# VH-VL binders against o27280, part 23

Target 1, 266 residues: o27280
Amino acid sequence: MDSMNVPEVLEIKRIVEESESVKTFIFSWDFRREVRPGQFVMVWDFRDEKPMSVSLIDPVRSEIGISIRRVGEFTDRVHGLSEGDLLGIRGPYGRGFELMGRDILLVGGGIGMAPLAALADEATARGMRVDALVAARTADELLFLDRLEAAGVNISTCTDDGSCGFKGFAHERLLTLEENHDMAAVCGPEPMMFQVMRILDERDVPAQLSLERYMKCAVGICGQCCLDDTGFRVCAEGPVFWSQELSRVREFGRYRRDPAGRRVPW

## First folded at step 1 (VH-VL)

Design cB6 (framework fv_cemiplimab)
Fold by ESMFold2-Fast, scan of step 1:
Structure cB6 (fold): chain C 266 residues (1-266), chain A 120 residues (1-120), chain B 107 residues (1-107)
Amino acid sequence: as target 1 above (266 residues)
Amino acid sequence: EVQLLESGGVLVQPGGSLRLSCAASGFTFSDYAMTWVRQAPGKGLEWVSGISGSGDYTYFADSVKGRFTISRDNSKNTLYLQMNSLKGEDTAVYYCARTEYFGELSFDYWGQGTLVTVSS
Amino acid sequence: DIQMTQSPSSLSASVGDSITITCRASQSISTYLNWYQQKPGKAPNLLIYAASSLQSGVPSRFSGSGSGTDFTLTIRTLQPEDFATYYCQQSYSTPYTFGPGTVVDFR
């Protein structure tokens, strides 16, 4: 932990194009600084710093991967980089996923599959049975299918438009899947996660959910990453929460905050 | 140096209640799941209960479900086992142990144990 | 629940002997098996995790092997401090279960 709060300048070793809008940037990593699935790092392009989930953890090659979706000026600049270019990396931060039991269900939406891909690698390496429900608006936005298949994961897909797999939302697809899992891990848009959490709670499946939208500040920076009614600071206590913790938060799945801090329905 | 110290074991009558404590030091307590394992005099080890690092998920052996509750206070680095409706077969040395969940699932450090005797 | 059995229930050995203890699970547990040593009047200590990985500080004369349902603990060149009870434990699913133990006594 001695170097976690100082950015280390690292060379981009490889870039994997996951989709038209998503790339995974791979760096050499010294695993004396431990990284677990569900944790995030701060990525610094020497102008701005943004939090990104770790999507690949490979101690054999001594590599980590960070998957970034193109959504604005910072991510546009990072997407313009090539192998051999430099980025600052600080971290890891946050609470990672906890694995238990023999069977795990992963439910991911869009870029939310990034931390779940790292978790899938760890779960399969432990000999767990891994079932993944991969959801997106369209087939072109489904992420990590080839990587999950290579890891031996049992994959189900759904798209809002029906272009791949089940036509509908993740929670609608989940209702048609087997109920027998020791735990679940969920990451994606908050309304999706809320609906999935409700179904898993009814099935008595303990679930961990990652609140990626709140990773705006790193641990130890001003605590603006708060959940409404509990006093939890996502950057300090998250981004991964058990479903029992999130069921106590009235804001989760119902409201977001506008720039003025006012509650706005999803 | 990782240390676990159990306390609270005494003689209690059948049907009685007792709370055991386990004080932890030498590691970040909230990063680890914790467990209770018991051993009846002259018998083998029996897993009793486990609790996640957050304290929000708990697990129990069938023999103690509904009678025992496990809890933790991460601000005090202390694990608890509340035992109700005690039976003669609950007589045992109770150990607390640390559980590694982010790597290999094992009980890597154990306390010295505290003896609970249930007898009339 | 997953039942664990050990054989033998007890064995007598001399310093310098090599001994093997076996552990069987009622169903496949992959490599989710731990071995513990317990000396009289003391708490157990972890020897081996994930079927074959030595815990830090444990002498190299201890080794574990196996996967699925059948596992072994081997102690090469038995030392006086190795006379103890040994337990296997599955970490595959809750409730976690221990074997009944194998007592290793001085001959």
Scores: ipSAE 0.000, ipTM 0.404, lowest interface PAE 17.2, mean pLDDT 83

Design cB7 (framework fv_cemiplimab)
Fold by ESMFold2-Fast, scan of step 1:
Structure cB7 (fold): chain C 266 residues (1-266), chain A 122 residues (1-122), chain B 107 residues (1-107)
Amino acid sequence: as target 1 above (266 residues)
Amino acid sequence: EVQLLESGGVLVQPGGSLRLSCAASGFTFSDYAMTWVRQAPGKGLEWVSGISGSGDYTYFADSVKGRFTISRDNSKNTLYLQMNSLKGEDTAVYYCAKDTYDYVWGSYFDYWGQGTLVTVSS
Amino acid sequence: DIQMTQSPSSLSASVGDSITITCRASQSISTYLNWYQQKPGKAPNLLIYAASSLQSGVPSRFSGSGSGTDFTLTIRTLQPEDFATYYCQQSYSTPYTFGPGTVVDFR
């Protein structure tokens, strides 16, 4: 039927262990189907299907990568797979990040660094100056530091426990960093993104935030992805939103959706 | 002055049902989420259930899911907790609390009622 | 579900002492942590929200700090009315969870 809505059964070409809980699964990809940083795919293990952000986009090698954190039954099963095993991939879906200006800031928390790593690759390839603030609970949970360093990204780290870099949260660290950026891209837990957005708004830095909400349907026909005040469907109109769009969403930073589509307080 | 007043706590047989009420005053009731928190005798606090300001969205602890329902009547400034299939472990003082959320501060329970005791015993 | 732990489970103190209570979350909760005080036979009352923000009307001798997984409540120059049980509570995600409480008893 429609090529984007029919899952392709792809062989896992390579698995990279990013941390104890995160793996990147790399597949050969035909780039006649374009994929951009900030977009997601539906990953199908022949039993369940879940949305995952694209973390590697390499048209030169004809590869994409999908980084998956182990958090439940589906992700436990996928983490048990080996190179040569098969997964179904549908997509890509959603709007990606837009790059503008010469100097950009990336702020990522935990697995939120996944889509930002892909964006860093594109930005550095365009000759942009990239500063990345990488946040996690502990040093062992900081993701993609070697990859970002190899790309020429200027890296700042913070950990909740102080085991690497600044002791504290992303927004606390951001207050100590240089303010001169043409844009920012932010991805991580909503409370973190909320605090970071506020600081960037005060600095008059346009920010794009990737909102990884509960997505049931990649084609945008399910109500599970809907934000309360604007009617935005994350899978159809997101997952990337400009800060001015999110400022008008009462649900952002306050509520999320559970599997039944009900609002869940943070 | 914000005031919350719980009522309805009584002795109930196991398997029975009971409805608790919480009367609210001193704030715009429909603008705030509300919550129920319980405390078994001599034990700590356990969050039970929450409801949005509109009443359209409800949340439950795993221990009560499928047995309890939360609702509100914004025209009467009243919060309810319908408890079904009661068990001995549901014995507790049940508190009603106002759930305040702010952009900067997050969610917090800034006002609490005095509590109403529910005893589930044979 | 996010699990909360507190230490110590109880402590004995005298008026004028300074005490510290620790709260730990099983995963990062940013600054979305609240502290409540409960006196015997009474409902809890809010002391601190967002890890470090003092609730209106609460004496300045109470302070909170921390982020991520480790949080502390400090009470300076303990007063007679401060002998109570103290609970931390995460507001990062539902189900909301409380710590088991710390009992502060008179010596």
Scores: ipSAE 0.000, ipTM 0.381, lowest interface PAE 21.5, mean pLDDT 84

Design cB8 (framework fv_cemiplimab)
Fold by ESMFold2-Fast, scan of step 1:
Structure cB8 (fold): chain C 266 residues (1-266), chain A 119 residues (1-119), chain B 107 residues (1-107)
Amino acid sequence: as target 1 above (266 residues)
Amino acid sequence: EVQLLESGGVLVQPGGSLRLSCAASGFTFSDYAMTWVRQAPGKGLEWVSGISGSGDYTYFADSVKGRFTISRDNSKNTLYLQMNSLKGEDTAVYYCARHPGDYEWFDPWGQGTLVTVSS
Amino acid sequence: DIQMTQSPSSLSASVGDSITITCRASQSISTYLNWYQQKPGKAPNLLIYAASSLQSGVPSRFSGSGSGTDFTLTIRTLQPEDFATYYCQQSYSTPYTFGPGTVVDFR
């Protein structure tokens, strides 16, 4: 169920600097307009509108948070804003994560930890045991470690360069972790998610994966987002998908699309 | 015509280092993942390492993990394999091959470059 | 890691024969299996991808079949240029692994 299709102009209440390139923007939110981990909102700076995953959901304080990585003109402008400035927020949109069982594994790469941080909060509040594998290229790109630790999450880290935790990639670190989880949630670069999915499938752990590229399709921004090989209707069903749905999609983890719609390997 | 040409294979002392190169032509290099596969004299094929089209994601066989690094320069259509702490067991012909992506195959292959690790 | 085995390790055949090589994976790999041919002193070349799809330019006497853990490569009406070593390779999961190879010799 999606909310109103009209932007609400909200004041930036707080800004948390997560890293040199990532900030979390916190807004007061009326929770009569339900929002779930794994859903996204459209952020409007009065010039452009972009989809952003919700990274904080706090009904007690009546706040939501949106974590934004600086990667282009829009995000650069938004990063230049201060507490007290205004942004338009529309949504939430998309299918969120489902929680089941008693223990969950979270596997996040880079900014992919943003929706997983919100999920970790919900899972711990529900009384689940939460193990998080947080992956990044370098130590200073690891996100939400303090927040996860404060929530009681069991954290493992890995960095490509070995500057924090295991030296290597998320899927390599995952092979050294225990196999016993009722479910998993995965978000990060598609090649990482694909390798992680294969390991979880072998362990018979049901996994949900969040695909950023399908957030635009859900609100009609991109007509080219389609996984036709499987008959899978992506635009109405994302951004969160079960691993069984993705395991039959040859494009997942192999190709992305450039602006012209051409297939480009990861 | 799609072509791959490996170079850099020489005799190296145990514990030494060597960098292999693979020059690509006839296709948009940055659109393809690339891989290194080696073959010891008289033995079978062993996958060594892979790299995504962007260069941001790399993968390694356990036998070389921590000793080898893979990289690419898309502006020069060139793939690299940096080999450190070389062992006698690393003696092999090293092939580069184009890899369209996960679940895919290796095609085409270069002609290979021989690395010999011996005193 | 997924282990690949091939049978036989070698075979002797004459021109005009039909031969079959088998490949087995230690776990299910669906149809993500490829076959390569390597002639002495040359790089491998792709014959079959996705278990049963014939690579462009490869003669129709080559065919592949199988899914899960058991796969076969068949060469009908063997030609002189087919005396080579054949390798299967799983593309299901890293590390990618090859079978030990099957040598097809003239006799």
Scores: ipSAE 0.000, ipTM 0.389, lowest interface PAE 17.4, mean pLDDT 83

Design cB9 (framework fv_cemiplimab)
Fold by ESMFold2-Fast, scan of step 1:
Structure cB9 (fold): chain C 266 residues (1-266), chain A 119 residues (1-119), chain B 107 residues (1-107)
Amino acid sequence: as target 1 above (266 residues)
Amino acid sequence: EVQLLESGGVLVQPGGSLRLSCAASGFTFSDYAMTWVRQAPGKGLEWVSGISGSGDYTYFADSVKGRFTISRDNSKNTLYLQMNSLKGEDTAVYYCAKFPDYGGNFDYWGQGTLVTVSS
Amino acid sequence: DIQMTQSPSSLSASVGDSITITCRASQSISTYLNWYQQKPGKAPNLLIYAASSLQSGVPSRFSGSGSGTDFTLTIRTLQPEDFATYYCQQSYSTPYTFGPGTVVDFR
């Protein structure tokens, strides 16, 4: 067992309100514990523990940020906290994004922009050209636009309802974008990621996709996951997968499983 | 236990070609990026080439770009380095090394295979 | 490309000594720096990653520190098996680059 797998109680240094439903909690971090974009941490409120993607990585200031959307009892409690309050953090866990080449496309939906914001910071700092397609249901759910703009990212937006930018889904907007990229990174709702992956595959753009539902599997909390089209297999360590790895998983983008293993629609 | 074993290093003439292999065991090969690092006799380490776990993405040092190609066969847990248009300056021990789950360090290395380019 | 330099190029020490090796990057690399040990005729072995994180199985007498452009590797209470060449390597940007190495010899 890794000594970095024990929860460390950290003080909330700063809180950034990203939207009405999303906050970024910033902590001092000892970077002797390396953190890369695409990795996650387990956040413990001394009652329950949930996986959260790292959305800010700043080794110069010795800070990490964790962006949390308010969707239930745990996240409601965490959103009620203030600067100076304590949370338990353990990790980082999982496979992060791999950066190569000079041009990258980021495609993020909703809270899926959180790990991509950290990736954008790293890619920009390394001198890469970064194009981001930021998608949400409504304008109020578009995240990190100011941060991405400040980092020099070329931003395109789309909303399902047309309240900001292109009216339509992320994959429909992507079809109107014809820039060449050396790679892509995608994070958001699984049906969105499936459609985006299909288009990127047709364009011969290698893509990495981050799957939130596999975060708990990486730390052993949810046990084994089904990843094949013929039966049960040991879950590959995520949350980040290359697009060709996902093309053979019949459940990707089509249906999910509840805790009892039953198939449920998205 | 992670093990990497290089093979293929021999004496070749300038302008010749050679393929190196690296047999991997003890980990899920297709989940990890792999790299080649070389060391000229009595000199330091020089990164040569890298390949993603899927094999779809490759990158090279400028000194070998256009002459070397990196590939992998995930069904055989084997990494390859195809070296063409060899120069005396390519004389080195070639190491196969593995990336970890994160970062750009090389957590495990093979024993190396010596390539000598001489007339 | 990011250039890496190390000092000293060589040093002589005795068992029980504490030694420090310095590594500098030509531009800021945050904490994306690794340290390797190489013994004659052997492959390199990872000691430290992310500037200060000790690799599993590496003795606690090894420690790393630094950020930005300046980094150090410290070996406390030097043991006979520590006489080797040490390399730093930046993982901030490709191409990955190594320092020229520091040879630690028996006095």
Scores: ipSAE 0.000, ipTM 0.412, lowest interface PAE 16.4, mean pLDDT 83

Design cC (framework fv_cemiplimab)
Fold by ESMFold2-Fast, scan of step 1:
Structure cC (fold): chain C 266 residues (1-266), chain A 120 residues (1-120), chain B 107 residues (1-107)
Amino acid sequence: as target 1 above (266 residues)
Amino acid sequence: EVQLLESGGVLVQPGGSLRLSCAASGFTFDDYAMTWVRQAPGKGLEWVSGISWNSGSIYFADSVKGRFTISRDNSKNTLYLQMNSLKGEDTAVYYCAKDIGYSYGLFDYWGQGTLVTVSS
Amino acid sequence: DIQMTQSPSSLSASVGDSITITCRASQSISNYLNWYQQKPGKAPNLLIYAASSLQSGVPSRFSGSGSGTDFTLTIRTLQPEDFATYYCQQSYDTPFTFGPGTVVDFR
């Protein structure tokens, strides 16, 4: 049986080095297993498993891509792999983005651009106008700019240090951008997403935000991925939430949970 | 480095009960599924039971279903197997093993085992 | 439940030989098959997972192949420490099941 809870062992077909700390791993994919932008998979290196967002969905080539930032021992090991090596992939899991209207704003910070890059592909294929605000601490951490340009996306950049584009934070840059969008999708560090959500709410732009927190369980049978006050499980009811849902969560933008479920500040 | 140490194996009467323990160290215990595998003297390996990292998924072999219960205490890094209504066929060395992930059925580290003998 | 069988149940070999052990599943399990080695008086250790992937630290003389229902473990240039019992195990579905084992003895 083809269960989503049983990992498929897949060969790494290509590795794209997105930056010093980010790589995209590309696999052949059987699209009888539907996958949508905003969903995640569990990546298994035959020692540990971690949730990773899907950053490329290409049914024409029958490929998916998974972008992984080097942040710990698991991701360090995965970054050491080569084309031809094997990884286990379980999923996909979670709620994907919903597209509506004619115009969409994407606001991505760092690795948060990964699920938004897949969404940009779907939105442009649907004929939507796509504006992307790509934010990072430095120019070297801006991700997917060439891919977004190739897709016909209107790109604005900002860096905290001013090394590329606007000097400042994503929310400061957002205040200088056009207010006319039918919807927005946001993914990045939670403090950034919180500030962006507030501005979008003031502009009456419905937004979907993706919470790609570290999790141990992808099947939604545990409390480790739950949000305070709402009981939403990121893996079961997320990772994509509408801004109205997140505005009720005291945890959002203030703290996160580690793999053991402990509260840690951002 | 990973260490698993089973304890509790003793001689018990048929129909009796026994609880086995497995003390884990050298890894983040509550990140991994755990399993019990047994081996009767001179026989092969038989998977007995598995439990996910958060106890949300629990599985048993048909031979022990309804008689054995698996549990874990993540605050103590300890796995348990409660064995009830023991039969002579339950005589075996019981191994504690670490699953590589959530419950992949891939057992990368094993303890030394603890011998349970069911005999009158 | 998925039943696993192995052949042969035992074999005799000399150091330097190449040996092959087969494992069969009662239904298709794709590539969800692991191989374990158990040396006398010791706990089992994982050799191969996903039918053909070598576990870290395991010598390259061990290899696995197969998919679906039929699987093979090959040990090339057998060493003294390889005289042991070998078990296949399906990880496709619970309950997880092991083959009955193959004993590899000195001739």
Scores: ipSAE 0.000, ipTM 0.411, lowest interface PAE 15.9, mean pLDDT 83

Design cC1 (framework fv_cemiplimab)
Fold by ESMFold2-Fast, scan of step 1:
Structure cC1 (fold): chain C 266 residues (1-266), chain A 120 residues (1-120), chain B 107 residues (1-107)
Amino acid sequence: as target 1 above (266 residues)
Amino acid sequence: EVQLLESGGVLVQPGGSLRLSCAASGFTFDDYAMTWVRQAPGKGLEWVSGISWNSGSIYFADSVKGRFTISRDNSKNTLYLQMNSLKGEDTAVYYCAKDRGYSGYEFDYWGQGTLVTVSS
Amino acid sequence: DIQMTQSPSSLSASVGDSITITCRASQSISNYLNWYQQKPGKAPNLLIYAASSLQSGVPSRFSGSGSGTDFTLTIRTLQPEDFATYYCQQSYDTPFTFGPGTVVDFR
């Protein structure tokens, strides 16, 4: 449908404070425009437009949710909004996660839990067994634990500072978890995703990873739509990629590109 | 069992050309990046060139850039190094190596090497 | 280009000794550091990848540590087959660069 290129002005129906720095904005949604976990929308505050992953997909209530972390001018302005205020929403864009098999491992770091929370809802509705490894810097930054628990997800946590669960990084915690998942989905800081991907590949667990840094490319706003080693186009095929595809990309997990195309370490 | 077998190393005059081959077996060749690493007699290891699984990304050391070409034939499980405008400094054992994957170039399996001597 | 240095350039040791070899990068390379062993007349063998991950089939007496610019390779309880040259290599950026090597000789 021709709604992908035209923002629809929607009223903020509800705001959920997920943490000190993260809020989920809930909107009524017409599901004639299908939305899948792993897809994103462009959020327009009538000044700037930014890509945001969909974190809630609820066709029963006809609602979607968009979780936003406060990290700059745009997100600071959006965090200042109240229920009843208006935002422009365009999309959805990108390919979503694909589900297969009987059990799935979710590995999320920080705000990367947002698209994985939507995926957890779909996987549990499908009758899959869901294990989630939720990682953050501190206990207060762990996201969606109540929502995952309510869905019947088996939750493991880790924090860099040891304030909740395992003390250490997601990949260190993953080494202590069982190896027998049919698939995995991973979203978080790229260095975390790279290390997790390596472990899952050694266990022969197919994984899908979401590369949020390239979401603007998918809507044609950014000129860079290609990954180094594969000629793979994020605008055509992302932001969600299978681990087999990413294992062939020298850039993944090593460095990012700044606006000048210069390599910058993570 | 992973095997890499280099061939083509001979004595060549300065300014000459030579093509090295590396025959691979025991793994799915077209799933991995491949590399050439050389070692001058009595010296250390020097990375020469790398090529991605689909030939979409190709890299060279500055010392060989513009003179050497790396290529692969996935249907024949073979890696090539075309060496042009050879110099005395190119005298070395040339090793073919397989990338382990997932971290860039981690060279997990190596061939026995083939000696290239550039001398007048 | 990223410059790699190793110390010492050579060391003499006896069977049963524990030895350490250091590797320094001219800029941060995170954990993209590999260690190789080369015995006289033979091709190199991968020992350690990602700074601290032991390659399959490599004895547990080998271990690696470090991140950023400073890395170490440790061989505990040195065995006769461990007398070889050891190289570090950064896999962070092209051109990929090796250290100059450390020769481990029998005392």
Scores: ipSAE 0.000, ipTM 0.423, lowest interface PAE 12.7, mean pLDDT 84

Design cC10 (framework fv_cemiplimab)
Fold by ESMFold2-Fast, scan of step 1:
Structure cC10 (fold): chain C 266 residues (1-266), chain A 122 residues (1-122), chain B 107 residues (1-107)
Amino acid sequence: as target 1 above (266 residues)
Amino acid sequence: EVQLLESGGVLVQPGGSLRLSCAASGFTFDDYAMTWVRQAPGKGLEWVSGISWNSGSIYFADSVKGRFTISRDNSKNTLYLQMNSLKGEDTAVYYCAKDLTPYGSGSHFDYWGQGTLVTVSS
Amino acid sequence: DIQMTQSPSSLSASVGDSITITCRASQSISNYLNWYQQKPGKAPNLLIYAASSLQSGVPSRFSGSGSGTDFTLTIRTLQPEDFATYYCQQSYDTPFTFGPGTVVDFR
């Protein structure tokens, strides 16, 4: 749509505090603008625009939700807002997740559970069996557990410090979980996703991975959304990629890019 | 820019103890797993131990289990290997290496120190 | 533990030659294989990871291939600085294990 490239100023209808560092901002949404799990929007605070994954898609209530972790100046300002305040929303953009088969494994680290929570809602609505591995550094940083449980998702947790569930990292916990899934979806820190992808490839489980990267452009009109080895543009061809597409990307799991597009190590 | 500097290698009698240190600079030390790899004179590489970014996951080769301890001090950007009950077969150059990931499993080692020689002999 | 073997144990070659080194794992390791180069008196350097991905800064004459149990390192148009010992290493599971090494020296 033409309107996708112009920010619409929306009132914050509701704010859910997910943790000390994460809030979900809920807006009324006209679903004539289709939104799919795995897509992102540009959030504008009238100073800066940043890409944020859609974490809630609710056509029954005519609502969309955006979960934001406090990590810098922009997110600090947005976290300071209250219900009734205004934000600009542009989009949605990007390729969403595709569902296939009967059983899906979700593997999420930290804020990476946000797009996966929206996917869990769609998968359960389709009658799929959903298993979710939710990973975080500590128990109080695990996200969306109550929402996933309410949706009928089978939940496994792991924390680096052992404060909830398995003590260890997502890929270590994955090695102890059932191998029998028709597909997987993965979102979290890129090194975590790389390790998880390797295990899923060994199990011949097709996986989709979501790469959330710094962007300042509309879909397909600037080069800052590129991956190094393949030439994929994250805003045009991503952020969701199949594991087969990522297996030969040199920067996946190794490098990130700064705002100027320079490669920096993890 | 990335530098790893091992120290502590000396001559030690069998049954003795020794602690090796690896000073890291040029990267955010607490974002990455670290490893120790050794090489006996004229022999190949042998992985010894690995530790995740937060010390939550620790791994050892069977030859050193129960005798060696790996640890890290993220406030000092330093990796340690405490070696106890040393044997002649522990004689080797000990390399400190950086993992590309924070986890310490399933990874490759992209930067290595110059090594420090440990000799176990009477 | 996963055992790694390399062939040949040593290889004599001339500048300009193309050489091939093979590595075999005792069980399937998918593509979780790395190749390192070590020159006398120096630390190893990572050449290739994930069986076929070239490490940043490594010349394009180096290439890796293989999956499962059988892997190959190829060096096209051998240069003087390529005379070294080469090690494969599985990154599939701990304990990580290295091959015994292949020495590449002058013919």
Scores: ipSAE 0.000, ipTM 0.413, lowest interface PAE 15.8, mean pLDDT 83

